# VH-VL binders against Interferon-induced protein 44 (IFI44), part 19

Target 1, 152 residues: Interferon-induced protein 44 (IFI44), of Homo sapiens (Human) (q8tcb0r1to152)
Amino acid sequence: MAVTTRLTWLHEKILQNHFGGKRLSLLYKGSVHGFRNGVLLDRCCNQGPTLTVIYSEDHIIGAYAEESYQEGKYASIILFALQDTKISEWKLGLCTPETLFCCDVTKYNSPTNFQIDGRNRKVIMDLKTMENLGLAQNCTISIQDYEVFRCE
Key: E = the ipSAE of ESMFold2; O = the ipSAE of OpenDDE; V2 = 0.75 times the mean of E and O plus 0.25 times the DockQ between their complexes.

## First folded at step 16 (VH-VL; framework fv_lumrotatug)

Design q4 (from q1 with heavy chain S31N; at its last look DockQ between E and O 0.83; V2 from the best seeds 0.85)
Fold by OpenDDE, look of step 16:
Structure q4 (fold): chain C 152 residues (1-152), chain A 119 residues (1-119), chain B 107 residues (1-107)
Amino acid sequence: as target 1 above (152 residues)
Amino acid sequence: QVQLQESGPGLVKPSETLSLTCTVSGFSLSNYYIHWLRQPPGKGLEWIGIIYYTGSTDYNPSLKSRVTISKDTSKSQVSLKLSSVTAADTAVYYCARDRPGWPLYFDYWGQGTLVTVSS
Amino acid sequence: EIVMTQSPPTLSLSPGERVTLSCRASQDIDDNLVWYQQKPGQAPRLLISDASNRATSIPARFSGSGSGTDYTLTISSLQPEDFAVYYCQQYTRWPLTFGQGTKVEIK
């Protein structure tokens, strides 16, 4: 069976419009391929720009990478939060995929203001990032699923 | 202690290739990124490019066609080559260290080396 | 590329005075800003990262603030060793870009 996205048609349309009307092609889905960031990066590196969508109970958040993920290389990352039909975004700036996805705490031990921890099924972010994304300060983001799309 | 030091010819003729070496100590090129920057006399800073611990590189689009950055990790050296130089390439050239992760900043710099392009 | 514009170009002050340096980006950079200090004949020195995070060993009199496109470096009380050129730099996207610098000189 083909792997299908958790995105509704409306949410997908909103995200596509927001990020330049690009086509979204599903590359990775946590509930199918496993919640291992190493596997995620293996599938998603060298795929061009990507959109990571994180599904929580009450939130849809994620990260858009303007450049292709490559080992140890910086990519310009834009964080977003989708609430109903409204999108908020915050530029994380140049960040390595290993840092964003908490893949190597030894080499990339400097915490970002936003981290996707697939292993522990949670998103870690500071209060400033929460505020900038329009999230409540007491918001806890437990990852129910996350997907990565090629954006082309 | 962390140190970076630029070295190379201080004078280059127009149309020739500028070649510099950054020698580092106190850390391994396997764990850090090295950037090259330059500063024309009396002017601001310009980013030239980066070499990652993997050996991959990114360059400033304004210089990409003329710039090559490479490294020898075993010798703790990073190389900068800039081809087809003109007077506009006269500057103090710096190598600077960048730690992997976020945010991006240069925590240690070489002292810089002046390269003058003149016939 | 993102253009960084600093103002004023030169600032003449006396020790003990409060210093306010401006850095403006051509687009929102969302706090992805670094401040450096450069003295004559020396390489730049890191002062502030992430717009407001003071680097290790940087005196408390240095502080960074701002949001969106507008950022400020403040020296609460100018010391003799603070006379230098100050640069801002963005890391929102490639290529990295710097402001043209503000020279803080003694009056």
Scores: ipSAE 0.932, ipTM 0.968, lowest interface PAE 0.4, mean pLDDT 95
Fold by ESMFold2, look of step 16:
Structure q4 (fold): chain C 152 residues (1-152), chain A 119 residues (1-119), chain B 107 residues (1-107)
Amino acid sequence: as target 1 above (152 residues)
Amino acid sequence: QVQLQESGPGLVKPSETLSLTCTVSGFSLSNYYIHWLRQPPGKGLEWIGIIYYTGSTDYNPSLKSRVTISKDTSKSQVSLKLSSVTAADTAVYYCARDRPGWPLYFDYWGQGTLVTVSS
Amino acid sequence: EIVMTQSPPTLSLSPGERVTLSCRASQDIDDNLVWYQQKPGQAPRLLISDASNRATSIPARFSGSGSGTDYTLTISSLQPEDFAVYYCQQYTRWPLTFGQGTKVEIK
């Protein structure tokens, strides 16, 4: 049986329109493949642009990577939050996937203002990033599920 | 202490290949990325490219067809080659250190080496 | 690519004066901005990262501000050692690009 996305049709359309009208093809879902950033990156590297969508109660947030994720290699990252039908954007800029996803194998001493911790099922953000994404004051957001899509 | 040092010929003839070496100390090329940049005399800075710990590279599109960055981890060296040079390639060339991840900035620079392209 | 434009090209000032330097990006860069100082005959030195985060060794008289496309470096009371060229750099996407510099020189 096929793995289906948690995105509603409406949210999928909003995200597609915002990020250039590209078709979204599901690559990874935490509840199916395991809440481990290593598994996420193994499935999602070398896939061209990707959209990571994180589901937390009352929030859909995520990251759009303009280039393929590759081991240790910078990709241009655009953060987003989707609340109801409104989308907010904040450019994180050039960031390595190991730093963004806070993988067990990361060896960088470079804190980011936005980190996805699949193992602990948390997103960590500083106050500036939360504010620019229009989120309530909360330095940690829980991950109910997360998905990564190829954008083609 | 962290140190980067550029070395290579100061004079290169037109159409030849510019070849420079950045020798690093006080840190490992396994843990940090090296970029090359240049600054024409009296002008601003131009980013040339980066080499990752995997040996992969990214280059400025303006130079991509002529540039190769490589490294020799055993010698703690990163090399820059720029082919088919012209007078427009005359500049002070720098190597610079990048702590991988985020944000991307250069915390340590070499002293720079002037390369003049002249017949 | 993202074009970074600095103004003015040159400022002639006296010690003790407040100076503001402008850096504009051709697109929103969302605080993905670095400021460097370069003294004659030397390599650039990191001053400010993430638009406003002063590097550890940098005196408090240096501050960065701005948002979107418009950013400012401020030196609250210019010291003799601050006469230099100042560059901004963006890291939103490849290629990395720098402004052309603002020279701060003694009047």
Scores: ipSAE 0.775, ipTM 0.898, lowest interface PAE 0.9, mean pLDDT 89
ESMFold2 (binder alone), look of step 16: mean pLDDT 91; pTM 0.928

Design q5 (from q1 with heavy chain L104I, light chain T92V; at its last look DockQ between E and O 0.75; V2 from the best seeds 0.83)
Fold by OpenDDE, look of step 16:
Structure q5 (fold): chain C 152 residues (1-152), chain A 119 residues (1-119), chain B 107 residues (1-107)
Amino acid sequence: as target 1 above (152 residues)
Amino acid sequence: QVQLQESGPGLVKPSETLSLTCTVSGFSLSSYYIHWLRQPPGKGLEWIGIIYYTGSTDYNPSLKSRVTISKDTSKSQVSLKLSSVTAADTAVYYCARDRPGWPIYFDYWGQGTLVTVSS
Amino acid sequence: EIVMTQSPPTLSLSPGERVTLSCRASQDIDDNLVWYQQKPGQAPRLLISDASNRATSIPARFSGSGSGTDYTLTISSLQPEDFAVYYCQQYVRWPLTFGQGTKVEIK
């Protein structure tokens, strides 16, 4: 049985158009492969540019990595929020995948302004990041599912 | 205390290879990244490259074809090699520490070492 | 690469004066900016990260602000030890790039 994306056709088209018309190939889906950081990184590292899409009750947010995720290596990360047909974008900057996905807070630097915590099914971000992504300051981002796509 | 120190020849002939060593103390190369930077006399800073705790590297595209960065964690040393040097490579060379994660900044620097390219 | 442009090249001031240094990026860098101070014969010293986050042990008179492409380092009251060259650096993408520096010298 093939794993299918939660993205609607419209949302997929919007995201594709926004990120240069690249093809999205599903690499990982939390509800199928488990909400474990290690599993995510095992599947998504060395896959080229990737798009992580996080599904919350009222929000679709995520992160685009311009380079392949590799252990301990920096990748340029662009955050986004998709509301209806409008995309907001904010450059997180160079960040390691372990930091982005909350893999080891003791080994790496302090929490970034944006963290995807699959283990606890939540996204952690500061007020500045929320504002820049056009999100309400009082919003809670509980992860219902998240997907990672190869972008080629 | 955290310390970094650059060492190597201060004079290199054109077309030869510049070779420097960064010796660190007060921390482990298994836990931090090391960057190489340079500064021509009286000018600004240029980023050369990074070596990660895994031993992987990234280089400035402008220098990539000529640059090699490596390390010996057991000796707490990071090496920089720059081949086919010209007068344009004359600069003070720095190694600097970067903690993994986000954001990127250099919290500790070596004192720098001047390398002059001259025949 | 992202080009960082600092202004002015040189600033001559007296102790006690307010200092405003500008740094402009060739494209939006979304606060991915660091400020360094460099004195003659020394390596750069970290001042500000994430555009406005003052580094440990940096005096409160130093502050960073800005957004998009335009950023500012401010010294509220210039002290004798603050005469130096200041550099901005972006880390939004490879390669890391620096401004050409602003020299703050004694009038």
Scores: ipSAE 0.927, ipTM 0.963, lowest interface PAE 0.4, mean pLDDT 95
Fold by ESMFold2, look of step 16:
Structure q5 (fold): chain C 152 residues (1-152), chain A 119 residues (1-119), chain B 107 residues (1-107)
Amino acid sequence: as target 1 above (152 residues)
Amino acid sequence: QVQLQESGPGLVKPSETLSLTCTVSGFSLSSYYIHWLRQPPGKGLEWIGIIYYTGSTDYNPSLKSRVTISKDTSKSQVSLKLSSVTAADTAVYYCARDRPGWPIYFDYWGQGTLVTVSS
Amino acid sequence: EIVMTQSPPTLSLSPGERVTLSCRASQDIDDNLVWYQQKPGQAPRLLISDASNRATSIPARFSGSGSGTDYTLTISSLQPEDFAVYYCQQYVRWPLTFGQGTKVEIK
């Protein structure tokens, strides 16, 4: 099925250069495949490194996974924010896909860290993570759309 | 009461396989991950590997060719096998509990078992 | 691949003194750092996770700070029970790696 990315050529180039210059191939788009983390993971597991891009207002945020997402298995996660042409990053570190794509904030030592809630179309992020990504501390992050790319 | 306890032979001959068992209680292996670590006498800690609830593993590259971690959920046991041992493998071996997700830290450890590779 | 380097190897101090222990990573780890305490003949004990988050039951005299590649563990007023070896650990990438330890001993 033919699906086009919301990512502009300029933003694609910036992200590509920042994360190792790899080709980005679209695996999933929320507005097309459904805003459900289960559908996202079904399409994106076992794909090698991936880049999750979240579109909110006039900025882009997301997560780069250095290893394949696999059920229950840790992957090293690098968070990013792209505002104007400036990219900031913050390493979340080793994290399971169920934790990253989950809305259960009572489960973790830092329940407001960074979680992508496809069902409710929002990103849950603590103040420390917002600050280190250069985002406004009162920024409410809603998901207008999100996409996942294979990086190869 | 969360408890982890390592067991196995305290003495292993060079070139043989070191085999240890971590027996857990007070929590389920379907809900927590177990790591193996070791510490040579008077030295620092080295991470050996992890076993996930699915049975998948990740290993330290320095040991990957010689190590196997497996589990038996019905017995609440996680096993470590390290083949072709040498004196360099003499260490206190620990199993440690990891609450899945983030961040990774070990809230409970076994008491450790010394394995000596000698002769 | 991430090398954790602790300094100094040994500190000899008296009870009541303020202690700072250094841990440096070979690349940015963005607060993905854990501190452990280990007494002779015992398994390590969790002190601090996420660089500064004190574990339950850990006295307030223990605190963690730092950013990027450079982190410190501070004991504000050293107690007799605090003489031990302290390790840092990163959780950014496999393999998990530990510093070599800093031994805090009685002067």
Scores: ipSAE 0.785, ipTM 0.904, lowest interface PAE 0.8, mean pLDDT 89
ESMFold2 (binder alone), look of step 16: mean pLDDT 92; pTM 0.936

Design q6 (from q1 with light chain T92I; at its last look DockQ between E and O 0.87; V2 from the best seeds 0.82)
Fold by OpenDDE, look of step 16:
Structure q6 (fold): chain C 152 residues (1-152), chain A 119 residues (1-119), chain B 107 residues (1-107)
Amino acid sequence: as target 1 above (152 residues)
Amino acid sequence: QVQLQESGPGLVKPSETLSLTCTVSGFSLSSYYIHWLRQPPGKGLEWIGIIYYTGSTDYNPSLKSRVTISKDTSKSQVSLKLSSVTAADTAVYYCARDRPGWPLYFDYWGQGTLVTVSS
Amino acid sequence: EIVMTQSPPTLSLSPGERVTLSCRASQDIDDNLVWYQQKPGQAPRLLISDASNRATSIPARFSGSGSGTDYTLTISSLQPEDFAVYYCQQYIRWPLTFGQGTKVEIK
């Protein structure tokens, strides 16, 4: 059985338009492949630019990587929030996939401003990041599902 | 204590290859990234490239064709090679430490070593 | 590449004065900015990361602010040991780029 995206046609179109009209190919889906960071990275590394879409009850947020994820390597990351038809973005900057996906939160006692914690099904972000993405300060992002797309 | 130290010839002839070594102590190259930077006399800083703990590298596009960075983790040494040098490559060369993750910054630096390109 | 422009090139001040250094990026860098201090004959020293996060052991008189393309390093009260060249650096994307530096010298 083919794995299908949770994205609606409209949301997919909005995201595609925002990120240069590229084609989205589903690489990973949490509800199908599991919510384990190692599995996600195994499937998504070396796939070129990727778009990670996180589904919460009331929010669609995510991260776009301009470079292919590779073990331990920096990629330029753009965070986004899709509210109805409006997209806001905030550039996280150069960040390793392990850091983005919460693999080494305490390794250097320097947490990032944005972390996708699939293990605990939550997104961790500071107030500044929430504000820049247009999210309420009291916003809690519980991950119902997340998907990673190849974006090319 | 964390330390980095650059070493190599201080004089290189034009068209030859500049070769430097960064020797580190107080931490493992298996856990940190090392960057090379340079600073021409009286001028600002230029980023040359990075070597990751995996051994992979990224280079400044302006120097990519001439630059090679490698490392020997067992010896705690990182190597920089810059080929086909000209007078424009005269600079103090630094190696600097970067911890994986975010944000990116250089927390420890070598003292730098001056390399002069002259015939 | 992203061009970082610092101003002024040189600033002559006396101890105790407030210092304001500017750094402008050629495009929005969303706080992906680091400040370094460099004294003569020494390597740069980390001051501020993420535009406003003071590094460990950096005195409280140093602070970073700004947004978008415009950022500022402030020294609330200049101390004798603060005379140096200050550099800003972006890390939003490769290649890393630095400003040309601002020299803070004694008046």
Scores: ipSAE 0.922, ipTM 0.964, lowest interface PAE 0.4, mean pLDDT 95
Fold by ESMFold2, look of step 16:
Structure q6 (fold): chain C 152 residues (1-152), chain A 119 residues (1-119), chain B 107 residues (1-107)
Amino acid sequence: as target 1 above (152 residues)
Amino acid sequence: QVQLQESGPGLVKPSETLSLTCTVSGFSLSSYYIHWLRQPPGKGLEWIGIIYYTGSTDYNPSLKSRVTISKDTSKSQVSLKLSSVTAADTAVYYCARDRPGWPLYFDYWGQGTLVTVSS
Amino acid sequence: EIVMTQSPPTLSLSPGERVTLSCRASQDIDDNLVWYQQKPGQAPRLLISDASNRATSIPARFSGSGSGTDYTLTISSLQPEDFAVYYCQQYIRWPLTFGQGTKVEIK
């Protein structure tokens, strides 16, 4: 059956205006395809720029990749948070998809500013990133659902 | 002990191809990324490109038409070729190691090798 | 491409002085900045990553600060071994770019 986005029309318009492009095409939805980063990357690699949108309680947060995700290859990543109708961003910079979609902060030598853990359904980020995204509440960010869109 | 060592001709004639080899030890090319950089004498650093553990590459757009980076994992070697060189390509050339992920920085460097482009 | 501009080009100082080196990016880089030290005839050495995180084995007298487009490397009490050229580098996107360097030399 057809897979529909949890993104409201208003939020979709705000994100399109902020990141550019004319259309968001749904590639992956965690609640449909499974909360597994491997499945996400399999469906979302080689798709050009993409927008990952994470739904958590009162928060919509995510990541915009300026280049295609490809195995092991750096892409320029811009993090964002959408609260009410206000969008805030923090540039993560060059990051590999395996680091961005990771399940353990201790997997690499240095702490990662931002990690999406599909298996445990949580987002891990440091305090600096949380502050710069305007997320003034220090709590675990749970993934109720997450979606990836191709940006056309 | 992690080591990187650049090797190749120190003198290259204009219009020819500059060829360098980076030999690594103490780590696997299947797990780490190697970048090439250069530094003209008395000047700053310029990034040339990267080779990923998969063999894919990204290059500085200013050099992309002339540069090829490749690797031979069985020999623990990464090669740099820069075609159609001019005097502007005279520099100390470095290979440098990148722990994949984030943040991107170079934790180990070769000692560098000077390549002079001259008639 | 992101242009990194360092100032001043050269500083002549005595041991024991406090040193402040500036690095400006042509656009916001959101702390995606690295500082390196390079002594004559040597490859660069990592000092600071993520604008303010000292690398392993780097003395506490080195500190990084700044935000947005403007970043600073501070050496609180200059030691004889600190006379070198210092470079900043951004890693927000390709191509990686470096500042032109600030030479810290003995007065």
Scores: ipSAE 0.679, ipTM 0.873, lowest interface PAE 1.3, mean pLDDT 88
ESMFold2 (binder alone), look of step 16: mean pLDDT 91; pTM 0.921

## First folded at step 17 (VH-VL; framework fv_lumrotatug)

Design r0 (from q1 with heavy chain Y33S Y52S W102S, light chain W94S; at its last look DockQ between E and O 0.04; V2 from the best seeds 0.00; counts 0 for: pae O 6.1 > 2, placed apart)
Fold by ESMFold2, look of step 17:
Structure r0 (fold): chain C 152 residues (1-152), chain A 119 residues (1-119), chain B 107 residues (1-107)
Amino acid sequence: as target 1 above (152 residues)
Amino acid sequence: QVQLQESGPGLVKPSETLSLTCTVSGFSLSSYSIHWLRQPPGKGLEWIGIISYTGSTDYNPSLKSRVTISKDTSKSQVSLKLSSVTAADTAVYYCARDRPGSPLYFDYWGQGTLVTVSS
Amino acid sequence: EIVMTQSPPTLSLSPGERVTLSCRASQDIDDNLVWYQQKPGQAPRLLISDASNRATSIPARFSGSGSGTDYTLTISSLQPEDFAVYYCQQYTRSPLTFGQGTKVEIK
């Protein structure tokens, strides 16, 4: 069964151009494969650079990983927000996939700036990160769907 | 109380292997990552590498061919080995704890141990 | 790798004076910057994270500012215990890198 992206052609072009002009190949979609970060990581580890796209109401946010996701390995993460045709970015810095996607803060280091909780369908981020991405302050962002693309 | 302490020989001959141990208390190595850093006398700090809470390692490219970091979680110990040392490896060596979450910086440091490489 | 450059290398001041230390990154680091204080014979101590957030128990006279590639540590009224070497560190990309330090010494 063919899985298609929720990303519009225009938004795909904007993201592709912003992150180095690389081809985007869909690896994971929450509404198809399940809203569980374990399933996401099983499909998305060891794939080279990836782009995670999160759909919430009228805007798109996400994370570009410059290196492969691997258990316990740090990758350089660049956050983004796409509102209409304007893209904003903020460098999260070095992060492991289990801290980025972890909902159990006692097992892994708790997120300070940005966390994707697929099981509860929420994105949690601090005030500085929301401000620099042009988002409303003091807001927990709901996940309508999220997708991960291989960037090649 | 969180503590880190480096131990090992203070003098190493050129071409030999430098071997240090970081003993930690007040936290679990299964939940925190440990970094090794060094500071030559009178100079700045250099990051050597990390061993993560899962046991995965990564190293400064400038040292990668000569360095190994390992740990024994049950003994609360992290080891640093640096092979083929020269006088340029003389430094105070630190282990440091990675602050939980993102971002990456060091909230607790060991006291440091001076290692001198001389013939 | 990201090169961190601190200036000045040494600053001689009297207690009560204002201290301004500069840290410049070779590329944008988006506030992924920390400041440490190191006294002779001691390990570095965390002062400021995320460019401007004071660590636990750090006095209000310490403040961090800046953005992009240019960052500043300010001590508004220098106290006797503040004479030390100060380092900045970036955590945007591996390897983690430090500035060479600024020594704040008593005049």
Scores: ipSAE 0.134, ipTM 0.731, lowest interface PAE 5.6, mean pLDDT 86
Fold by OpenDDE, look of step 17:
Structure r0 (fold): chain C 152 residues (1-152), chain A 119 residues (1-119), chain B 107 residues (1-107)
Amino acid sequence: as target 1 above (152 residues)
Amino acid sequence: QVQLQESGPGLVKPSETLSLTCTVSGFSLSSYSIHWLRQPPGKGLEWIGIISYTGSTDYNPSLKSRVTISKDTSKSQVSLKLSSVTAADTAVYYCARDRPGSPLYFDYWGQGTLVTVSS
Amino acid sequence: EIVMTQSPPTLSLSPGERVTLSCRASQDIDDNLVWYQQKPGQAPRLLISDASNRATSIPARFSGSGSGTDYTLTISSLQPEDFAVYYCQQYTRSPLTFGQGTKVEIK
């Protein structure tokens, strides 16, 4: 009973192509392992570059980390949005995994314009970030599922 | 060199299951996705489906209910199953390679194998 | 699905002539268009990808152009080995779909 990705073959192909032909290996799936970001980080830290894919009703968005997630350490984050067969990206910059996944926003005073709130099943982003990703300003990003992949 | 070769019975009876095998060489199925296509005699091309290098599959909606694609990476073989065949399924069947990082088109093809559905 | 329409169905020409084949998509495919050549008894051969990118080992006389919904394959000077059926295919949306083909035959 292996865990399978929600990504279609087409979306997987597009993401792979966009990120330089790197292969995706599924590490975590919210609907299987739970929507607890602390557990997510325990499983996904120190795995090398990672791709987090968030599934909403009408949107696929996510975050690519160029470096391994490590507790309390900053990683370079690139956000993306996949709409049909077109992909857009926006460089978020350096961000700790705890901030990105809303594990403890009080621990690190790192303002961010993008947060993945697994507890409340929503993504928090400002209007500028939405614009940069090509998303409508009135867009609500509720998390139906999210997956984390190792990129190699 | 890259090679793909289709094999299987050239004749299938109506209502039975068409079974074909694509044997590849010169590359690994762990690195490349494989597509199945078909072409009725004197007609155009139709995409059947894909099995990605990760093992995920997807099919043409027109055939989805009848198609199954699988692979054995260790044997360098991809299988196509098409159930409940009719005369409309008579065609030359091709397997083709989709290269990693490339768009969804086909750089290498098998020579194709004719499958005739007849009583 | 995206419907691909090629024209004309058949084109009768002599060697040395310029060939222009058309391919129209039912919606914008954003240059996600590939051309194949197929000779009798053979599998299709890749000619052009991304609407205008000539594949490796394809002669310079083959070129692709177009945008949006309308695309063209051009053979600047038809050679005897170029008589074949040509197909266009889109890869913007699943399922992948082909045109019905244009047959280039000797006059």
Scores: ipSAE 0.024, ipTM 0.633, lowest interface PAE 6.1, mean pLDDT 91
ESMFold2 (binder alone), look of step 17: mean pLDDT 93; pTM 0.943

